# Designs tried in a protein design chat: VHH binders against p49116. Part 69

Target 1, 238 residues: p49116
Amino acid sequence: EGPLLSDTHVTFKLTMPSPMPEYLNVHYICESASRLLFLSMHWARSIPAFQALGQDCNTSLVRACWNELFTLGLAQCAQVMSLSTILAAIVNHLQNSIQEDKLSGDRIKQVMEHIWKLQEFCNSMAKLDIDGYEYAYLKAIVLFSPDHPGLTSTSQIEKFQEKAQMELQDYVQKTYSEDTYRLARILVRLPALRLMSSNITEELFFTGLIGNVSIDSIIPYILKMETAEYNGQITGAS

## First folded at step 4 (VHH)

Design p66 (framework vhh_brivekimig_d4)
Fold by ESMFold2-Fast, scan of step 4:
Structure p66 (fold): chain B 238 residues (1-238), chain A 123 residues (1-123)
Amino acid sequence: as target 1 above (238 residues)
Amino acid sequence: EVQLVESGGGVVQPGGSLRLSCAASGFTFSSYGMSWVRQAPGKGPEWVSSISGSGSDTLYADSVKGRFTISRDNSKNTLYLQMNSLRPEDTALYYCTKGPSYSEILRYLGQYSSQGTLVTVSS
């Protein structure tokens, strides 16, 4: 059997909406987030091992881990997105809502804690200078998580996760041979992803967009979308 | 408030034709590119065609090239899709979007019960 991921799976290019508005608005934030979500879902679809699990398993896996994939994508694309500027705009909007009965104090604390955790995660990844290969394998490790409730084929999913871990280890050991503890520093970042609320991610990045449904409920439709080439049309690159 | 109202769908036999319309309001229509997107039963959204704000440039998905024609009338704030040589696989809900936009597709998926025009190709 060949490697779990090929060089094509390392390529993860987010094309931002243009032109960037002079003052950041919710529409620009939602479009940027939507592009990252579609890119992340289509990235997962392109993996032969993922395809081999079958449509039902694919849907269940991505429904369970989309927020982890999305958050890794935010960290990987933080500079391209000017994520710090987006988060600052969200914080400003949130603080303006505090002045009246628009949002409860407890909810505001939850959202601010989520933003802090997200910033800490992205900063730690940037400080470690995580490369494209490392991001690809980290995404594969979270995608092939056998421990989500309700999953079938858990033994096969576990084998793919172990393969992702082994290939990441091999890559890091060869590429960063002088840094004996790099792999451990990278892997200990992953548990934080599961502590982040998908509901708060929806509120921050997809505000007013999906109505009364959740992102996980529409993921099956995104996964069934026929062409990744559509990304070029949607981004308006030409 | 941006509003897009699709119409013109119906039931046709294979090889038939239909013309879809999208009436736009709430924005400067001529300043934005427009697209047609479709969603077949049980499938995800598929981009069909796009047109520039001026109407000078058009793009088509490989599955519809030579059969479909996108056009617009900026004086009427209306987008069109002329569909010829229809096939059973063209059966879908068709909706229009303001500009190329993933957020518009996502919004449609959240609000899909109130958007689009149904095209059914059956014998």
Scores: ipSAE 0.293, ipTM 0.692, lowest interface PAE 2.3, mean pLDDT 84
Fold by OpenDDE, second read of step 5:
Structure p66 (fold): chain B 238 residues (1-238), chain A 123 residues (1-123)
Amino acid sequence: as target 1 above (238 residues)
Amino acid sequence: EVQLVESGGGVVQPGGSLRLSCAASGFTFSSYGMSWVRQAPGKGPEWVSSISGSGSDTLYADSVKGRFTISRDNSKNTLYLQMNSLRPEDTALYYCTKGPSYSEILRYLGQYSSQGTLVTVSS
């Protein structure tokens, strides 16, 4: 009935762990990633259309697209996260693992390619100078993707995706009226998200602390958590 | 060595109340946030509540909001969970965890370092 997204959905503020260590360690990286994951999930949950789909469908959607949402979040928050530094630290960690012969050559290649894809995607988004509204709508388009296997209410999901696309189009036309092809330039970036492995993303950012626990298995519980602003007082000293 | 020992579980009727306790040792208790998580039979771990080191800030899962109250006594190195208006769906093993950082919450959703205390809500 109303718009899919409101101004409240445009705000996407990631609070980084404090203090920043002199050397980025696995804990800092994982914590940063975890915060982004929670922020992304709770952002999705804040959308009335998302809520209207029901808990089971919501969970299924997020399970299907969490990596894409997360990656968009990385791109959006790249500056505040110092993403390049984080990725460099991850690479350094991997180099140590390589030296210890813990990874196969093929796996190393896969992981390094994934890191490259992440970096390139984020760089490309930065070059496009994507704003908060555009990110919000892109996330919505990714979230309400009806083409994932096993989804229920695919017709409704499709409608929501279309609505997101229309609103994005309207926004871009209004805001960037002189750039006729901006919408197309933005949308053509989305396929890159689907080329990225959720498993590798999980390994790079989360495995160091959460071990063999899958993000997929944790998503239902994240979605049940109270939506609250991050407070450093709650986390205590680490 | 970090030790967390949960207690206070039991069998209660729907609408009843229980108070869980967690005795902590092996670290500076007041310096860390603490959390309760639970695991129901046949289900995965669920985050329940968290409290800051000072006790000034609290968070709750939607499923327990308004019914459960997390608190702590730093002088006794003890974490508490007051559970009111208990429901059958609250039946679970309840665990105390050190944290939460967001990463810790994720970690403890998959791993438990303690035996927990059993809460059974049944008619």
Scores: ipSAE 0.157, ipTM 0.564, lowest interface PAE 1.6, mean pLDDT 87

Design p67 (framework vhh_brivekimig_d4)
Fold by OpenDDE, second read of step 5:
Structure p67 (fold): chain B 238 residues (1-238), chain A 123 residues (1-123)
Amino acid sequence: as target 1 above (238 residues)
Amino acid sequence: EVQLVESGGGVVQPGGSLRLSCAASGFTFSSYGMSWVRQAPGKGPEWVSSISGSGSDTLYADSVKGRFTISRDNSKNTLYLQMNSLRPEDTALYYCTKGPSFSEILRYLGQYSSQGTLVTVSS
C-alpha cells in the first residue's frame, strides 16, 4: 500500500570525518567507509517495506547486498568523499605492501582490478549524471533482490523489487521524458555491482583497522543500532 | 579529553566469571552509548556488546549472548561487563569505547587511546 520510497528516502547525506588529514591514512579511509556503510544500512532500515520483512530477513538481505549498496553509495558520494583521492591513497598503501612482499602477485592483480572496477563504475555513474531519486531506486532494487541464496519471503522481496523498478520507471519517464532509453542505460549498470568482490572491498576500506573482522558479522548490530545515537556520534558531539 | 580506563581482567578457568569495569571521563557519559570490544592475539577487533546512554537498550554479539551482560552506572561514569561461562575463545584484550557506532569503535581502536584489560581463559 503506497509507494515503496518517499522523498525522505532520497536524501543521502554523508558526513566526512573532520579534519581531513594532509595524508589520507588508513584510519581516515576506514572511518569514511564506516560512515558510508552505516548510512547505507540505516537508509535501508528506514524503508517501511524493509521493516515489514522482519529482522531475520532484513539481516539476510543486507548481508547479501551490502557490498552493492556500499558501492552505489561510493558512486553517489564520490565527490563529497573525494573518492579518487581515497582510491589513490589506497593504491599507495598497496604499493607499500607490495614493496614489503606482503601480497602475492595474484592477489595484487585482483586488488588492483577491483580498484579499477570501482573507479570505472563510479565514473560511469557520474557520466550518466544519476540523480538522488535514481540512486534511491537503484539501491532499493539492489536491496530487494530475491535471487540470493538462503532468503526467506522471496515472493514478497520480489514484489518490492518490482515496485522499486516501476517507481523508477515512472520517475524517469516523468523527469527525463525526452530520453527514451535512460532507464535501460541506468539498469544496465547494475550487473557491474555483482562482479565486485565483497572480500576485496572489505580489505580495501576496512581491514586496516578491523583486521579479520567481517562486515557480515557486524551487520546485525548496525541494523539494531539506534539512529539517534549514530547521528550523534557522526557529528562528533562531545 | 576523553579518557577510558578498563579494569577487572585476569586469569580464569573455563566456566568461570569475571566482571570488567570501564571508568569514563572527559565527556557527558550518560549522553552516549558505550561498547565493549575485544581483540584476541593475532586477530582483529571484535565487537562484544553495546548499551544505550540511558541503559535501557543492550546489544550483544552472538558469540556472547546469554553469557555476557553489559550495564552502566551513570552516576559513577562507569561501564560494566559481566562475563559468565567464560570460554577459551573469550581470551582477549577487552576495550571500552564510546559507542555504539562501528565508526566510533574503529576510531577509538585506531587511536589506541586505551590499554584495555586482559582476560585469559585457560585450564
Scores: ipSAE 0.043, ipTM 0.396, lowest interface PAE 3.3, mean pLDDT 86
Fold by ESMFold2-Fast, scan of step 4:
Structure p67 (fold): chain B 238 residues (1-238), chain A 123 residues (1-123)
Amino acid sequence: as target 1 above (238 residues)
Amino acid sequence: EVQLVESGGGVVQPGGSLRLSCAASGFTFSSYGMSWVRQAPGKGPEWVSSISGSGSDTLYADSVKGRFTISRDNSKNTLYLQMNSLRPEDTALYYCTKGPSFSEILRYLGQYSSQGTLVTVSS
């Protein structure tokens, strides 16, 4: 019928908490991450194709892919967030924890490897100079993944994913017509997202915030939030 | 650290009124804006109202505008929500937050079962 995404669904504006503290702290990092998570959920729920799948399917899709959407959002908003500074602070903390024998060496290695993978991913996206339309379609490809266990309506989900892939291809071919290999370079970045642990993302960006509850268990409640909250009313930055 | 204790909830008939209170400690209350957020059974959190640190500026969700009034007493470190003309759809767990904050909403979702003050509007 029409395009999968409109200009309103391509727009992705993260409003950072203010003022920025003189020294990075857990509260600032958690608030920034929470804002990105809520923005990502609002983005997904605003897509007409997504709404058409129904609430149960919507919840299952987002629970399966929230870490992939969040990581794409981190890459897209890396400069606004000063993500490199946040990750450097986390690395410094982990190095001190190794020295002081506060954490298991195996666990610290797992977390450090995750940070390195995240930095590599964000650097690759920055080097490719991924634009807003490309990010929107990459998020749509990730969102409409028919291959997660337990999904219903997999035929419709696959159709929407294929539509996202076709529209991304059309955009890249028209906008970057002289860069024959651009689409391939972009698409080969996506598999890395599934190798990143959602549990470690929770520890890095939501530490001490949600207790022993996981983000995927909270997602159904986030998806039911009213539009006014996502427009920044509760942040004072509509 | 920051401590917020909500009270004043209860069971009321449609058209009735309730006044909620939030006792704050662990920060300079008058220096921060405060908000009320609610979560209805089976639904996500909904921002209800916000008030500036001085109390001079207020903001309301469209669903409660004209029916609810947010206020504060900085001398008592207490936030209030006066709820009038209550409707069945106002049934929710109500909690207060220090300033507008998505991280505070996540914190309450993670600790939902024991947070806030319950308001039930039944007929």
Scores: ipSAE 0.135, ipTM 0.611, lowest interface PAE 3.6, mean pLDDT 83

Design p68 (framework vhh_brivekimig_d4)
Fold by ESMFold2-Fast, scan of step 4:
Structure p68 (fold): chain B 238 residues (1-238), chain A 123 residues (1-123)
Amino acid sequence: as target 1 above (238 residues)
Amino acid sequence: EVQLVESGGGVVQPGGSLRLSCAASGFTFSSYGMSWVRQAPGKGPEWVSSISGSGSDTLYADSVKGRFTISRDNSKNTLYLQMNSLRPEDTALYYCTKGPSWSEILRYLGQYSSQGTLVTVSS
């Protein structure tokens, strides 16, 4: 069969809400995060190998890895999102909550540690100057993870993950031929994604702004959205 | 352009039922998913339920699952929420929104002029 990913799957263009406010607010942060989440889900849906696994497997797979895909998306789109500015605004809000004794110190510590881990991950990816092809294959490696509990078709998922790894290796060896250790430096970053709490990501970007809503619960609907409706959500147009 | 008008709220006793309606105009209703969101007095908004454009797929918040039913009539451009076994904690202003996207939900609640429909559950 052909390559796992085509040039269409390498393209990952986030359209930010406009106009940009002078001061960041909850609405802008939620809009930006929602657009990235929808873009990430649409990206996954467009992969022929992913489609071949079937609807039930697709839903289970994305429900297991959405936080890892979202975090890779945050790193890839950090500049267009002004992510450092968004995270600074969240930190200021949390520090105000500490001063007002609204949240427990233990909970605030957990959230601050999560933000630090996220910043460290994004900084490491920026320092490595990860390109669009590398991001596409890293997202594919994360997406086709056969080791999440409850998955069916694990042998086929593992095959697609191995194919993603092989194609990434071929790309890096060809494009960065003089940097013998580049692939190892990139791959060693991936385990950190599984140490980041999806619950805290959800609270920072989604649940804490709208009440008790679960990304896990809404994923099946997002994956079934019509193309026109999907495009409207990621661009904010009609 | 987009107009959403909620109705059907009222005062009921615990265990009672209400049916909310949302009349939509200004867009191709059948092409978009729709949601119900509520806001209790002095609290932030809480997502309640969503339905796909065709009506084939529905989602519910854990707090209302088994008690509330979302539905739509695309021929009438109308969204419904059937609310059974109502509890005091269901007391809120209820809003309908275009799409299941949190960005659209927040845009509607923050920037649209809709008054919502008030549901009060008290003994």
Scores: ipSAE 0.013, ipTM 0.272, lowest interface PAE 8.8, mean pLDDT 81

Design p69 (framework vhh_brivekimig_d4)
Fold by ESMFold2-Fast, scan of step 4:
Structure p69 (fold): chain B 238 residues (1-238), chain A 123 residues (1-123)
Amino acid sequence: as target 1 above (238 residues)
Amino acid sequence: EVQLVESGGGVVQPGGSLRLSCAASGFTFSSYGMSWVRQAPGKGPEWVSSISGSGSDTLYADSVKGRFTISRDNSKNTLYLQMNSLRPEDTALYYCTKGPSLSEIFRYLGQYSSQGTLVTVSS
């Protein structure tokens, strides 16, 4: 049996809306985030092991982990997105909202804490200089999580996660042979992803596009999209 | 300007049927795919069905497959949802949206002023 991921799954190319405005606005942020979300879902759909689990299991897995996949995508694409600039603009907007009494202090605190956790995660990944192969396997590890409630094929999901972990180990040991503790440093970063709120991610990155629509409710549709329709979405072509 | 007007909702008994309509204006209707999205009381929105611009391709949520049929009449700029074997869990406000693409659905649902059409399935 072949590897869990092929070289095609290492390629993760985000095409940004162009041009980037001189001053960031919510439409640019939301469009950028939407493209990353679609890229992440298409990446998951393209894995043969994922396809083999069937539609119900695929939907349940992605509903449970889309925020983890999205956050890994933010870290991987941070330079392409100018993520630090986007986060700074969001922070500036929130600070102005405090001064105008438009939002409760508790809500703003929750959102600011989320942004700080996100910045810390992205900075730690950048400091570790995580490469494309490592990102692909980390995404596979979070995708094939057997411990989410309501899953039916948990033994098969666990086997795929173990295969992802094994292939990551083999890659890191071969590629970074001089750094004995690299794998441990990488893996210890993953629990932080589960502490980040999907609701706050929706508010930060999808406000102005979503309104009353949650990502959770639309995941079944994304997973059933035709390839041509999906490709138009990630590039902005129609 | 894009305008979508839903109609056809009402109160029905379980096992009943309803046909929803969406009258579209302000864009070349036949050039765009269309979708139905619903929001049940106290719950988040749920995608129901999508249809291509030509009407050749249709997609359905697993919860409605075999019971609901999406269709369109491009000569009348109208989208339809035929709902059969209705269940109490189908009770929701139903919205039509422009486009099968998620970004178009997000933009429309986030910025639209459409009222939707209420479907209540009660015994």
Scores: ipSAE 0.000, ipTM 0.214, lowest interface PAE 10.9, mean pLDDT 80

Design p7 (framework vhh_brivekimig_d4)
Fold by ESMFold2-Fast, scan of step 4:
Structure p7 (fold): chain B 238 residues (1-238), chain A 123 residues (1-123)
Amino acid sequence: as target 1 above (238 residues)
Amino acid sequence: EVQLVESGGGVVQPGGSLRLSCAASGFTFSDYYMSWVRQAPGKGPEWVSSISSSGSTILYADSVKGRFTISRDNSKNTLYLQMNSLRPEDTALYYCAKSLTPYQLIRGYMDVSSQGTLVTVSS
């Protein structure tokens, strides 16, 4: 009973660091990305259905889908982050690395393909004019994915995913009643998220600031933080 | 006026133990997360462990989990790191730092305002 998500779960407000510097650097990019990642994990941990799965299961879910949640967050917050400017700076750096033979051509190709996939995804979401409610339910569908290896309680996870799909359908049909195929256009975008490498996401957005600690290793700690401590970090960071 | 003074480092054989201490002054110690960070010769800084203001939340890097124990005594404004089963790769300058939370660690933030204490594990 009750909706899977409340109005509080639709709100997704990214607070950016100091005004974007004239020349983008790794520090600014990683700081911006880290804020988005933390916001995404806080969003997930606040969902009652997520909490009901228990500590071990909810940690495994976020470890499996953080890249998909992060990428949806990039699309949702593309304007506030000036994502196009960040990606352009990364592309410029990669082109200079080719000329200076600092990176292998195969690696540069993999990273460029990832950037192109990310740009295409963000552009498709922008073209569809996805609203905050739709983003919240797309994130819920991704979060409650029962098909990741090693998960327990897969039946319960699948029920929450189906509930997310139903509530998204009800919203879209009511709000965009004139567009019969809108839901289908939105849902066919989701499989692309699983084709994007979490390792390349780490290299693009978290390299240089995270050191030797992987995103995967930090997730359990973020999920266990006390709410007051989390709020203090976000307020102090802004 | 914030001061963090580490002590307890030294030379120890592989498999040995050391206990590090960090004496804090110039701020309200009990209000802050406290962390241990190390820097091995020729390497960048590596986060080791963090403890919340109350001591209720404790975090460890995978490389030290099960071997190291972080603790604090707010009445003495002191942070501790008990290091057991030491390995040559634990050789580093160990720093005490405030405000290193999981969020700040993701950001690569290392607010180390201290002298450090050298730990050398060698035969």
Scores: ipSAE 0.066, ipTM 0.463, lowest interface PAE 5.8, mean pLDDT 83

Design p70 (framework vhh_brivekimig_d4)
Fold by ESMFold2-Fast, scan of step 4:
Structure p70 (fold): chain B 238 residues (1-238), chain A 123 residues (1-123)
Amino acid sequence: as target 1 above (238 residues)
Amino acid sequence: EVQLVESGGGVVQPGGSLRLSCAASGFTFSSYGMSWVRQAPGKGPEWVSSISGSGSDTLYADSVKGRFTISRDNSKNTLYLQMNSLRPEDTALYYCTKGPSLSEIIRYLGQYSSQGTLVTVSS
């Protein structure tokens, strides 16, 4: 009963590390990405429907979709992050690595293709002028995906996904009543998220911080962190 | 250069107790929060507990609440984890890390800045 998401679940405020360095460095990029990841995990944990599925199901869902949630977060927070500047710095570094023969051409090509797909996704979302309510429901649709391998309680997950889709439809039809095809334009963007490699996302945004540890392996302890720790990560507060 | 050296691990029977220590150097210890993270063989790292720089605030994973106690002695630059009522599922390598942030925790684990201390709970 009640709506899947409340107004509190629409709020998604990323606090960037301060001060911004004169020249972008790996530490600044990784700390910014880590804050976004924590914000995304805390957002998911705050949803009563998500909590109701239980810890094992929660862990499995987030392990399956963290890269999709993170990418939606990058698009939503692109302006706050100056994401275009971060991506340009990464591209410049990769081009210099080609010139110095430090990385294989095949690997650089894979990473560059990922960056271009990410840029295209973020640009398409910006062009559609996706609002905070729409982002919240898109994240919920992605989170409550019943089709990932190894999931239990798939019928309940599917019901929550359908509820998210219905509430998004209601919102869009009421708020953008004259744009008959807006919902369709938004929803057709989602399949692109599954084409983006989580391994390459880790390499771009979490390099030097992850080492031999994958985001997938650390998700269980992120989800167990207390609210005070989440607030410290997402707001930069001590 | 930041250095963290864990100690106090060992083999213990279920229901037993161990106290882990982490000797820190190379930074102003009292200015930073500290955490304990563990990694069981074949599994990813799991956050266990965190403590603020002053020691006034502590946080625990649900799996260890009421059994583990984190503390620190800023005069000795040492972090502690008192583990009581140990269970077989507590078997893991235990690492101390600077700060509760993901970037700090992963940096220390990923770079193998410390060897960790092995805790084995078996009969």
Scores: ipSAE 0.012, ipTM 0.236, lowest interface PAE 9.3, mean pLDDT 81

Design p71 (framework vhh_brivekimig_d4)
Fold by ESMFold2-Fast, scan of step 4:
Structure p71 (fold): chain B 238 residues (1-238), chain A 123 residues (1-123)
Amino acid sequence: as target 1 above (238 residues)
Amino acid sequence: EVQLVESGGGVVQPGGSLRLSCAASGFTFSSYGMSWVRQAPGKGPEWVSSISGSGSDTLYADSVKGRFTISRDNSKNTLYLQMNSLRPEDTALYYCTKGPSLREILRYLGQYSSQGTLVTVSS
């Protein structure tokens, strides 16, 4: 029993590669994104309820929701990452690309739309002043989503999602008692996460560092890492 | 495989003109849009102008509209930037780049080198 998340699950501290280069480069972007991805996976792995679902369910669940977790992490860590600078550089370079080929034009448009939606999401979260407890519970709601195709143990996943929703409600009502509509404003932001393509996120943030390896293929590896091996990845230690 | 070589930079007084060239090789030049990007000392990259593969469509940053003209000669695999009414604020290293692959665009951010062409506008 007890709460779904402990105080240790509220702490979410991203350590960035230092220093930020004068020329924004693919290696810096990918290294930063990889650290955030590994931090997000470590966060999920540390939840007792998540562990209770078992290895196969854990892998399927994270494969289904990693993009949503990653995007919430981008919003939470936007200032630490200087995310607005990264996205502005990418947008600037995309504006450079005018093509005769219609297919390439459609892809550019799709990527621009994704960046716009990401900026809009991060700005909305910043405007709402989402705190660390709220981010932890929003990540838990996303993680324990029973409605992804191909999942097993959906009743148990739904139980954990409902527990996350209940604990978020209790927290918000207690902490922001004067703001009757805060929870509704926060929750209405979540559907936007499902509108963002994991393939475009992968192309934007992970292509340079992982050398064309798909995030889907590395998720089982990350989830099975021992703590010492995992800590080496998130700190950049060899 | 893709190679881009910028040239034509130099030192000019405010109000002067320069024509930059970019010699491209290693890809089917006429099939790709091309762009000019500049980077002033201590600042991030700034997109300047783009042109479609056929040359029929052009786009310019607000800071250079009416002063700069992008063009291309597909028979010579060469991209040009005609810069008129130059201002001190135009001082930068100028790079040409190939669109539209996001992977290539992001790779170029990591591959910025001294191969760009330096434009200095001083009085």
Scores: ipSAE 0.000, ipTM 0.176, lowest interface PAE 11.9, mean pLDDT 80

Design p72 (framework vhh_brivekimig_d4)
Fold by ESMFold2-Fast, scan of step 4:
Structure p72 (fold): chain B 238 residues (1-238), chain A 123 residues (1-123)
Amino acid sequence: as target 1 above (238 residues)
Amino acid sequence: EVQLVESGGGVVQPGGSLRLSCAASGFTFSSYGMSWVRQAPGKGPEWVSSISGSGSDTLYADSVKGRFTISRDNSKNTLYLQMNSLRPEDTALYYCTKGPSLSELLRYLGQYSSQGTLVTVSS
């Protein structure tokens, strides 16, 4: 009956750790990434349609798509994060090879290819000048993906995805009426998100090749967090 | 200032039990989820268990499910980990962290004042 997303769901504000160190380190990168991840999960939990699917379905959806949501968040917050500087620091760290004995040639190649794909994706979104409404609907399309293995309520999930697609189309046609091909240009970017490895995202942004704590394993707990816990994680202040 | 003090570690035989405690101060304990994380010698950190601020929801790593129980006493600002049927692979330094965040895990492992509590399972 109502719209899938409200103006509240368009607001997506990342609070960076302060102060920014002169030389980037793994803890600053991981803190920044964790804040973005919690912001993304809190955003998903706030959607009434998402809540209506129930706890088990919510957990399965987020476990399947957290990397796609996170990557869209990286693109949306690229300026706030100075993402290009972070990626350059990661590349420099890998090239200086304190981990040369830990990474095979194939693994180094996979990590470098992932960084290249991520840069390519973020640059394409920046060139398209994707706005906050468009990002909100793209995240909703990704979140309400009915095609992940093991999902229940797939018909309802598909209806929410189609609603997201229709509302995005209405928005783009009214806001960018002179650009008849804009929606198509935006939507063809989405399949690239499925080609990005969640394991490599974890290695780059969350573990620094040191930890073995899995995002997948903690998602059920993150989704059950109380509002005060989310606020503390998102702002880093309490 | 957030302060966490772990205790209760020791040396036990395989199949034995230990109860770890984490005394928390410097924040509103009941408003935050808490986690136990361990680090075995020469290995990276491994998440063990988490509990919500109210204590209503708990989550466990597959390696400890059915053997470990996480609990909290909000009136005492204390987190607990009851460890039963201990195995040699449970040997590690155990840390408590505020929240389920990977950044919190890395922050506490990087803090020079956090020592954790050592659990050794040997025959």
Scores: ipSAE 0.010, ipTM 0.284, lowest interface PAE 9.7, mean pLDDT 81

